# VH-VL binders against Uncharacterized protein C11C11.01: the designs that were tried, part 29

Target 1, 160 residues: Uncharacterized protein C11C11.01, of Schizosaccharomyces pombe (q10200r209to368)
Amino acid sequence: LTKLDRAKLEWLIQGLNCEKGSIGNLLCFAVEHVNNHVEITDAFLKEFFNDQPTDDTKVYDDDYINERGEKKLSLIYLMNDILFNGISGTSLVWRYRFSFEPHVERLLDDLYLFSKRLGGRIKEDIFCKKVVKVIEVWKTWIAFQEETLERAWRNFSGNT
Short names: E, the ipSAE of ESMFold2; O, the ipSAE of OpenDDE; V2, 0.75 times the mean of E and O plus 0.25 times the DockQ between their complexes.

## First folded at step 18 (VH-VL; framework fv_bepranemab)

Design r1 (from p2 with heavy chain T50Y, light chain Y99L; at its last look DockQ between E and O 0.59; V2 from the best seeds 0.00; counts 0 for: pae E 4.0 > 2)
Fold by ESMFold2, look of step 18:
Structure r1 (fold): chain C 160 residues (1-160), chain A 119 residues (1-119), chain B 112 residues (1-112)
Amino acid sequence: as target 1 above (160 residues)
Amino acid sequence: EVQLQESGPGLVKPSETLSLTCTVSGGSISKYYIAWIRQPPGKGLEWMGYIYDSGETNYNTAVQSRVTISVDTSKNQFSLKLSSVTAADTAVYYCAKGGYEPDSYMDVWGQGTMVTVSS
Amino acid sequence: DIVMTQTPLSLSVTPGQPASISCRSSQSLLHSDGKTYLEWYLQKPGQSPQLLIYEVSNRFSGVPDRFSGSGSGTDFTLKISRVEAEDVGVYYCMQDTQLPYTFGQGTKLEIK
């Protein structure tokens, strides 16, 4: 990516939220710059895992934890739109699937562990229900390793 | 102080849909949930389900095929719809409020509204 | 579904005497977050239920200190150290650890 494109990517990621317009703007960027799918995926992962450092004695601010949860969801919704929404061509989907696939298990494991930090069963339930909807889309398309998706689905839905 | 009031028709014919509203006054509906609980005459309490202010729901499996709980944030109102009612659905219906913090217990209850299912 | 069983179903108490109500669940109410979501409610005659105790032992605001809750796992107890006339009604335990949330059958408290 050029310096200008990289600055635009960073701006879009920093402003990303769960609103369709915000996700759509970054989706358009990802489509326009598909040849840089690895760098875009790396930027995605950087923001997804950009949690404040933790220590054993620190109590996280509830507003920060809620904001991180919404950011993680917005990133997962973007990933879903890139790969499975039917707007993208097969060549674009193949490239982004290739760059995301090695990270899917780590992304899902992080989401599950993060859900336990929300500080209450109601907040956790809301978060998990939103993630389950995405996992069910991925299972329908048989998009990723079956064992990984089934384990995540059982974890987030509470089914055993 | 937040207050809840149930409203709706007191009589419903069998096989029709029961429709109730819960109106919230004295506060906003941000960051809390509304539960619906019913009590048949002379019997105990049954949790039917709840809805978060964000719109996600959880339903009791006993009624989940017939129940819909929804929210209209512009009106500070929550609704309960129960389809295909029978005499077994005759009860006092309560709405109750819980917060997300601390720990989501139901601290405010409406006064309840009696619904009779009768031919 | 978690079944909540209350004993006794009916209790007659002389004013000023203690009372104890048992609530037993068909499985542990310990949630994966380390908390136990068991509540006690009182429904006075002709009124809506009102919260007394949350998370096993925490008194809700305005509830007299003669009410106390205890227990863990599957066995829980509500105690009233000195019953007063205003305590008459039906007491329900409720679990909201696991969906669907369930109530006990109720314990009717009467004054002798």
Scores: ipSAE 0.275, ipTM 0.702, lowest interface PAE 4.0, mean pLDDT 86
Fold by OpenDDE, look of step 18:
Structure r1 (fold): chain C 160 residues (1-160), chain A 119 residues (1-119), chain B 112 residues (1-112)
Amino acid sequence: as target 1 above (160 residues)
Amino acid sequence: EVQLQESGPGLVKPSETLSLTCTVSGGSISKYYIAWIRQPPGKGLEWMGYIYDSGETNYNTAVQSRVTISVDTSKNQFSLKLSSVTAADTAVYYCAKGGYEPDSYMDVWGQGTMVTVSS
Amino acid sequence: DIVMTQTPLSLSVTPGQPASISCRSSQSLLHSDGKTYLEWYLQKPGQSPQLLIYEVSNRFSGVPDRFSGSGSGTDFTLKISRVEAEDVGVYYCMQDTQLPYTFGQGTKLEIK
């Protein structure tokens, strides 16, 4: 990516939330710059895993946790939309499948662990259900290799 | 102040589907769930299930195969559908509002609506 | 499913005297998040249930201080220090630590 494009990508990622428009803007960027799918995926992952260390006392700032939860979900929703576009055969967007696939298990493991940081059974449940819904879509559309997705699913489901 | 009101037919025939609506009024709420609880005449309370404002649900296994809870966010309405009803499903049906932690209890209840299953 | 057992099932109390209701669960109600999700509800005659106590011992807003909840693990108690006429109804304990949520049988409180 050019310096300008990289800056734009960073801006889009930083501003990303669960609003359809927000996700849509970054989706468009990802599609337009599909040739840089590896770099974009790396930026995705960098933000996804950009969490403060877990406090052993499990005392968290609720606002921070909620914000990070929304960020992680929005990223997963974006990932879902990118993959869906790829599966549909739109342009070369299918390339993202290969960029994301090596990280699917890591992502789901992180989401599981993060769900435990939410500090309540209701919050945890709703977060997990939202993630599960996305995973089910991936399963239905065969977004990843069957073995990879099964392994990731099993780990996530087994922990829930 | 948030208020809940149940509505629907008071009489349902056996094998048919019971359909109720819970209307939320009195203000906008966020990060909540709506639960359905029923009470047969002269008996105790039974939790049927609940739905989050985002649409995710949990059901009592005792009725899971027959129950569907849904939400219409545009109308602030929540629905309960119970299929293949029998006389055992005769009860007063309540909807109740709960919240996310730390307010994860049912603090607001509707008045309840009586549903009789009879031929 | 977690079974909630209340005792007694009925209670007749003279106004001004104390009352105590027990609720036992078939399993511990301590959740992995460190909280115990045990609630007490009162259903007055002809009315909908109303929340009294949540998380074992917290009085809900507007609930008189004559009501108190205590307990841990599988054994819980609701106490009324001085029963009033307005306290008449059926009391239910409920656990929402584990799905499905389950209620006790109810305890009917009457005034002598």
Scores: ipSAE 0.789, ipTM 0.919, lowest interface PAE 0.7, mean pLDDT 93
ESMFold2 (binder alone), look of step 18: mean pLDDT 92; pTM 0.947

Design r2 (from k1 with heavy chain M106F; at its last look DockQ between E and O 0.51; V2 from the best seeds 0.00; counts 0 for: pae E 3.1 > 2)
Fold by OpenDDE, look of step 18:
Structure r2 (fold): chain C 160 residues (1-160), chain A 119 residues (1-119), chain B 112 residues (1-112)
Amino acid sequence: as target 1 above (160 residues)
Amino acid sequence: EVQLQESGPGLVKPSETLSLTCTVSGGSISKYYIAWIRQPPGKGLEWMGTIYDSGETNYNTAVQSRVTISVDTSKNQFSLKLSSVTAADTAVYYCAKGGYEPDYYFDVWGQGTMVTVSS
Amino acid sequence: DIVMTQTPLSLSVTPGQPASISCRSSQSLLHSDGKTYLEWYLQKPGQSPQLLIYEVSNRFSGVPDRFSGSGSGTDFTLKISRVEAEDVGVYYCMQDTQYPYTFGQGTKLEIK
């Protein structure tokens, strides 16, 4: 990516939320710059895992946790939309399938662990259900290799 | 004060779909989650399912294949649909309000509505 | 599913005397968040259930202090120190530690 494009990407990621429009803007960027799918995926992952260190003895700020929850979900929704476009055969967007696949298990593991940080069984349940819905879509559309997705699914569902 | 009121047909034919509505008054539905609980005549209570304001649901396995719970935020209403009903589905149906952390319990119940499944 | 078992299923009590209802779960109701989600509900004749106790031992707002809940793990008890006429009805324990939520069979309390 050019310096300008990289800056734009960072801005889009920073402002990313669960609103359809927000996700859509970054989706468009991802599609337009599909040739840089690896770099974009790396930026995705960097933001996804940009959390404070987990400390069981630490009381986290509720606003922080909620914000990070929304960010993680929005990223997963974005990932889902990208993959959907790839599955549909839109241009070369299918390349994102390969860039994301190595990280699917790690992503789901992180989401599981994060769900435990929400500080309530209902909040946790809601969060997990939202993630599960996305995973089910991936299963239905065979977004990843069956074995990879199966492992990721088992790990996530078994922990829930 | 939050109040719940169940409404729907008191009689449903076998194999048809039971449809009930829970209307919430005195508060916004977004602050709570709603559960549907039924009670056959002379029997105990059975939890059917729960829906959060986000739309996510949990169902009792016993009815999961037949039950759908939904929310209409604009109307401040929750809905229960139970398909392929039989005589075993004859019961008083309650909607109950639960709170998010830390108030998970059902502190407000509707009056309940009797639904009889009969040909 | 967690099975909730109440004992006794019915009891007749003289006004002013104490009553005790037991509720046992088929598995521990201790949630990973450290709380135990066991509730007691009372359904008076012709009425909807009403909350009495939540999280094993907390009285809900407006519930008389003659009601008390205790227990841990899989064994829980609801006690009424002095039964009154208004206490007549069916008592249910319920767990909401995990889905599906499940109720005990109910305990019918009558006045002698």
Scores: ipSAE 0.603, ipTM 0.847, lowest interface PAE 0.9, mean pLDDT 92
Fold by ESMFold2, look of step 18:
Structure r2 (fold): chain C 160 residues (1-160), chain A 119 residues (1-119), chain B 112 residues (1-112)
Amino acid sequence: as target 1 above (160 residues)
Amino acid sequence: EVQLQESGPGLVKPSETLSLTCTVSGGSISKYYIAWIRQPPGKGLEWMGTIYDSGETNYNTAVQSRVTISVDTSKNQFSLKLSSVTAADTAVYYCAKGGYEPDYYFDVWGQGTMVTVSS
Amino acid sequence: DIVMTQTPLSLSVTPGQPASISCRSSQSLLHSDGKTYLEWYLQKPGQSPQLLIYEVSNRFSGVPDRFSGSGSGTDFTLKISRVEAEDVGVYYCMQDTQYPYTFGQGTKLEIK
């Protein structure tokens, strides 16, 4: 990626939220720059696993956790959109699938562990149901390792 | 002080859809969640499902293909729809209120409404 | 699905005597948050169920202190230290640790 492209990527990731317009802008960037799928995937992972020191104030910790939850969901929704770009985008889907696939188990494990930090049974259930909806899309399209997806589905749905 | 009241038709024909309403008084619906629980005559309690004010639902696997629970926050009402009913769906139907973090238990129950499935 | 098994299913008790009801789950009721979500309800004749005990051992507001709950893992007990006439009804245990939420079959308490 050029210096300008990297700045644009960082700007898009920092502004990413669960609104479809925001996700769509980053999706367009990912399609336009498919040759740089490894660097784009690395930026995705860096933000997804971006751990920040916990402030000593509980009020700030609650806001931080809630905002991290929305960011993690927005990144997973982006990943889902990249991977299902229709038949005309088959080669770009394979490139992003190749770069994401080694990390899928780690991503799902992190989401599950994160769900335990939300500070309430109802918050956890709502978060897990949103993740289950994405996993069900991936299972329907037979994306990634079936055993990994089935284990995650059972964990997030509480169906063990 | 929150109170719950179930309402709906007492008789439903086989193959039709059972439709019940749980009306909440004495509080805002945004402060808790609702479960539907039924009890066939002379038998035990069966949890049918739960809905949060966010609209997220959880259903008993035994009825999942036939049940829909929804909320109308403007009317302080929850609803239960159970499609394709049979005589086995004859029961007293309760709605029950659970709290949000940290106290989730069902502390308020409606009086119940008897629904008979018969032609 | 977690199966909840109550014993006995029926219990006749002389007024003033203790009563004990067992509830056993097919798997642990320990939630990932470290709590155990096991409740006890009483359904008096002609009434809706009412909460007695939540989270294994916590007495709900207004419940007489002769009621107590105990247990852990898969084995839980409701005790009534001295049964009174007003205690007549059907007692249910319920787990709400994981979906679907499930009840025991009920224990009918009668005075003899």
Scores: ipSAE 0.332, ipTM 0.716, lowest interface PAE 3.1, mean pLDDT 86
ESMFold2 (binder alone), look of step 18: mean pLDDT 91; pTM 0.939

Design r3 (from k1 with heavy chain A35H; at its last look DockQ between E and O 0.52; V2 from the best seeds 0.00; counts 0 for: pae E 3.5 > 2)
Fold by ESMFold2, look of step 18:
Structure r3 (fold): chain C 160 residues (1-160), chain A 119 residues (1-119), chain B 112 residues (1-112)
Amino acid sequence: as target 1 above (160 residues)
Amino acid sequence: EVQLQESGPGLVKPSETLSLTCTVSGGSISKYYIHWIRQPPGKGLEWMGTIYDSGETNYNTAVQSRVTISVDTSKNQFSLKLSSVTAADTAVYYCAKGGYEPDYYMDVWGQGTMVTVSS
Amino acid sequence: DIVMTQTPLSLSVTPGQPASISCRSSQSLLHSDGKTYLEWYLQKPGQSPQLLIYEVSNRFSGVPDRFSGSGSGTDFTLKISRVEAEDVGVYYCMQDTQYPYTFGQGTKLEIK
């Protein structure tokens, strides 16, 4: 990626939220720069795991945790759109699957552990349901290792 | 102080869609969420689904293909739509308030509204 | 789906005497957060349900001390130490540990 492209990628990731327009903008970037899929995946992972300490000037730690939860979901929704956009060619999908595959178990484990930090059963249940919907897409299309997806599905859905 | 009131048509024809609203007074909907529960005449209670203040929903699997719950925050109203109704859907329909921990339980219920499905 | 089974389905009690209602779930109601989400509701004749007990044993605000809840895992009990005329109605247990949320079939309490 050029210096300008890296700055644009960082800006898009920092502004990413669960709104379809926001996800769509970053999806277009990922499609346009598919030859840089490794660097884009690395930027994704950097933001996904960027769980900063609470800003001491804020009144509530829970606001930060909620914001991190929405960011993690937006990144997973982006990943899902990259992999399952019906317009993308096989080579595009394969390249991003290749880049993400080594990290899927780690991503799912982090999401599960994170869900326990949300400050109550109701918030945990809402978050877990959203993740389950994504896992079910991945299971349907055999996107990743079956046992990894089945274990995660059981954990997030409460079916053990 | 929060009060709930269900409203809607009391009679719906088979195969049509029943449509109900739950109007909230005496509080802001940003602090809680709404369950819909129904009770067929002479029978027990059945949870139909929940909608959170964010608009996210969870539905009973028994009705999930036919039910839609929505919120209009500008009107402090929640809505229930149940499509393709049959006589088995004849019931009193309640909305009930839930909250986030520690106040998650259903502490406020509406008065209920009877919906009869009949030709 | 978790099935909630209440026994008995009806009770007839002399005023001042104790009453006990059992609720059994088909699966443990212990949530992964370590809490058990089992509630009891009373529906008096012609009224909407009202909350009595939450998290197995906690009395909701304004509920008389003669109501108590107990149990764990799959077996739960609601007790009324001295039944009064105002206690007439149908009692429901409910679980909200796991979607879909489910109610027991109800226990009708009547005065002899």
Scores: ipSAE 0.346, ipTM 0.742, lowest interface PAE 3.5, mean pLDDT 87
Fold by OpenDDE, look of step 18:
Structure r3 (fold): chain C 160 residues (1-160), chain A 119 residues (1-119), chain B 112 residues (1-112)
Amino acid sequence: as target 1 above (160 residues)
Amino acid sequence: EVQLQESGPGLVKPSETLSLTCTVSGGSISKYYIHWIRQPPGKGLEWMGTIYDSGETNYNTAVQSRVTISVDTSKNQFSLKLSSVTAADTAVYYCAKGGYEPDYYMDVWGQGTMVTVSS
Amino acid sequence: DIVMTQTPLSLSVTPGQPASISCRSSQSLLHSDGKTYLEWYLQKPGQSPQLLIYEVSNRFSGVPDRFSGSGSGTDFTLKISRVEAEDVGVYYCMQDTQYPYTFGQGTKLEIK
């Protein structure tokens, strides 16, 4: 990516939320710059895992946790939308499948652990349900290799 | 004060779909989640399912294949659909509300509505 | 599924005397968040269930102090220090530690 494109990407990621428009803008960027799918995926992962260290002795700010939850969900939704476009087979967007696949298990593991940080049974359940819905879509559409997705899903669902 | 009221047909034929509505009054459905509980005549309580205001649901495995719970935020209503009903589904059906932390319990119940499955 | 077992299923009590109902779960009701989600409900004749106790031992608002809940893990007890006529009905324990939520069979309390 060019310096300008990289800056734009960072701006889009920073502002990413669960709103359709927000996700859509970054989706468009991802599609337009599909040739840089590896770099974009790396930026995705960097933000996804950009959490404060987990410390069970520390009381986290609820606003922070909620914000990070929304960020993680929005990223997963974005990932879903990218993959959906890739599955459609109308462009080179399928390349993202290969960029994301090695990280699927790690992503789901993180989401599971994060769900435990929400600090509420109901909040945790809702969060997990939202993630599960996305996983089910991936299963239905075979977004990843069956073995990888099954393994990732079992790890997540077995803990939910 | 939040109140819940169940409504729907009191009689449903076998194999048809039971449809009930839970109307919330005295407050917004936001910040609450709704449970559906049924009680066959002379028997105990059975949890059927739960829906959050966000739309996510949990179902009792015993009825999961036949039950659908939904929310209409615009109407402050929750819905229960139970397909392929049999005589075993004859019961008083309740909706009850719970909340997010710390209010996980079912503190407000509807009056319940009797549904009889009969040909 | 977690099975909730209440004992006794029926109880006849003289007014002013104490009552005790036991509820056992097939597995621990301690949630990962450190709380135990065990509730007691009372269904008076011809009425909807009403909440008495939540999280094992917390009285819900408006519940008389003659009601008390105790227990941990898999064993729980509801106690009524002095039974009154208004306490007649069916008592249910319920767990909501995990889905599906499950109720005990109910304990019918009658006055002698």
Scores: ipSAE 0.285, ipTM 0.754, lowest interface PAE 1.9, mean pLDDT 91
ESMFold2 (binder alone), look of step 18: mean pLDDT 90; pTM 0.939

Design r4 (from k1 with heavy chain G27F I29L; at its last look DockQ between E and O 0.56; V2 from the best seeds 0.00; counts 0 for: pae E 6.7 > 2)
Fold by ESMFold2, look of step 18:
Structure r4 (fold): chain C 160 residues (1-160), chain A 119 residues (1-119), chain B 112 residues (1-112)
Amino acid sequence: as target 1 above (160 residues)
Amino acid sequence: EVQLQESGPGLVKPSETLSLTCTVSGFSLSKYYIAWIRQPPGKGLEWMGTIYDSGETNYNTAVQSRVTISVDTSKNQFSLKLSSVTAADTAVYYCAKGGYEPDYYMDVWGQGTMVTVSS
Amino acid sequence: DIVMTQTPLSLSVTPGQPASISCRSSQSLLHSDGKTYLEWYLQKPGQSPQLLIYEVSNRFSGVPDRFSGSGSGTDFTLKISRVEAEDVGVYYCMQDTQYPYTFGQGTKLEIK
């Protein structure tokens, strides 16, 4: 990526939310810069795991936790759109699958552990239902390792 | 202040669909839910289902194949539909409001509306 | 489904005397967030249910301090230190730790 493209990517990630327009803008960027899929995936992961450190003696700000939850969801929705967009080019999809696949288990495990930090049964339920929707798409199309997806699905849906 | 009022037909024939409306006023909470609870005459309370402000729903397993809870945000109205009713569905139906930031309890209940499923 | 079992189902109490109602759940009501979502409701004759206690022991706003809740895990108790005439009605425990939300069968409290 050029310096300008990298700055654009960082801007789009920082402003990313669950609105379709926001996700669509970054999706277009990802498609247009598919040759840089590794760098884009790395930026994705950096933001996804950019959580405030936990501390045994501290309670994190509830507004921050809610904001991080929305960001993690927006990133997962973006990942889903990248992998299953309406683009005809199969090689574009496989490049992003290749770069994301090593991280899927860690992403899903982090989402599950994060769901327990939301500070309430109802907030957790809503978050988990949204994640389950994405996992079901991935399972339907056998996007990643089946055992990893099945375990995550059972965890998030409460079916163990 | 928040006020809830149930309304519905009063009498429904067997095998038809029961439709109820919960009209909510004084509503300014963020992060809320609306639950439907019924009480057959002389019996206890049964939770039917809940709809969150996000639009997500959860239903009692006993009725989940027959129940639909929905919202019309333009009218501040929540509805319950229960299909294929029988005499066992005769009850007083309540709607109740709860929050989930910070507390999780049903603090406002409607007065209830009686629905009788004819023989 | 979590089954909530109340005992007794009926209770007659002399005014000014204490009352105690037990509620047992078929499994723990402790949520992974460390809270126990157990509530108590009172339905006075001819009225809608009204909240008394939430999260086991917290009195809802305006509820007299003669009402107290206690318990953990699967065993919970509602106590009324001195029963008054306005306490007549049916008491329900309810769990909303997990779906489906379930109520106990109710305990009718009457004044002797």
Scores: ipSAE 0.039, ipTM 0.657, lowest interface PAE 6.7, mean pLDDT 85
Fold by OpenDDE, look of step 18:
Structure r4 (fold): chain C 160 residues (1-160), chain A 119 residues (1-119), chain B 112 residues (1-112)
Amino acid sequence: as target 1 above (160 residues)
Amino acid sequence: EVQLQESGPGLVKPSETLSLTCTVSGFSLSKYYIAWIRQPPGKGLEWMGTIYDSGETNYNTAVQSRVTISVDTSKNQFSLKLSSVTAADTAVYYCAKGGYEPDYYMDVWGQGTMVTVSS
Amino acid sequence: DIVMTQTPLSLSVTPGQPASISCRSSQSLLHSDGKTYLEWYLQKPGQSPQLLIYEVSNRFSGVPDRFSGSGSGTDFTLKISRVEAEDVGVYYCMQDTQYPYTFGQGTKLEIK
């Protein structure tokens, strides 16, 4: 990516939330710059895992946890939308499948662990259900290799 | 003041679908869930299911195959559909409100609506 | 499913005397988050259920201090120190530690 494009990407990621418009803008960017799918995926992952260290001796601010939850979900929703476009064969967006696939298990593991940080059974349940819905879509549309998704699913669902 | 009101037909024929609506007013919480609870005449309470404001649901296994709970956020209305009803489904049906932590309990209940299943 | 068992199913109490209701669960109600999700509800005659106690021992807002909850694991108790006429109704324990939520059979409290 050019310097300008990279800056734009970072700006889009920083502002990413669960609003349709927010996700849509980054989706458009991802599609437009599909040839840079590896770099974009790396930026995705960097933000996804950009959490404060887990310390059970500390009480985290609820606003922080909620914000990170929304960020993680919005990223997963974005990932879903990217993959959906790739599966549809609309463009070379299918390349993102290969960029994301190696990280699917790690992503779901992180989401599981994060759900436990929410500090409430209702919050946890809602969060997990939202993630599960996305996973089910991936299963239905065979977004990833069956074996990879099965492993990721098993690890997540077993703890859900 | 938060209020819940159940509405729907008081009489449903066997094998048909029971449809109820819970209308919520006076909400002060940004995050909440609605639960449906029923009570057959002279019997105890049975939890049927819950729906969160985001649309995610949990159902009682006993009725899961027949029950659908949905939300219309624009109208602040929650719906309960129970298919293939029998006489065993005759009950007063309540909707109740709960919240996210720490207010996770069902603190506000509707008045309930009686539904009789009869031919 | 977690089965909730209440005892007794009915009791008649003289006003001013204490009352005690037991609730047992078929498995521990201690959640992984460290909380025990056991609630008590009262359904007065002709009315909807109302919350009395949550998390075993916390009185809900507006609930008189004559009501108290206790217990842990699988054994829980609701106590009324001095029963009043307004306390007449059916008391239900409920667990919401896990789905599906389940109620006890109910305990009918009457005044002698």
Scores: ipSAE 0.776, ipTM 0.912, lowest interface PAE 0.6, mean pLDDT 93
ESMFold2 (binder alone), look of step 18: mean pLDDT 90; pTM 0.936

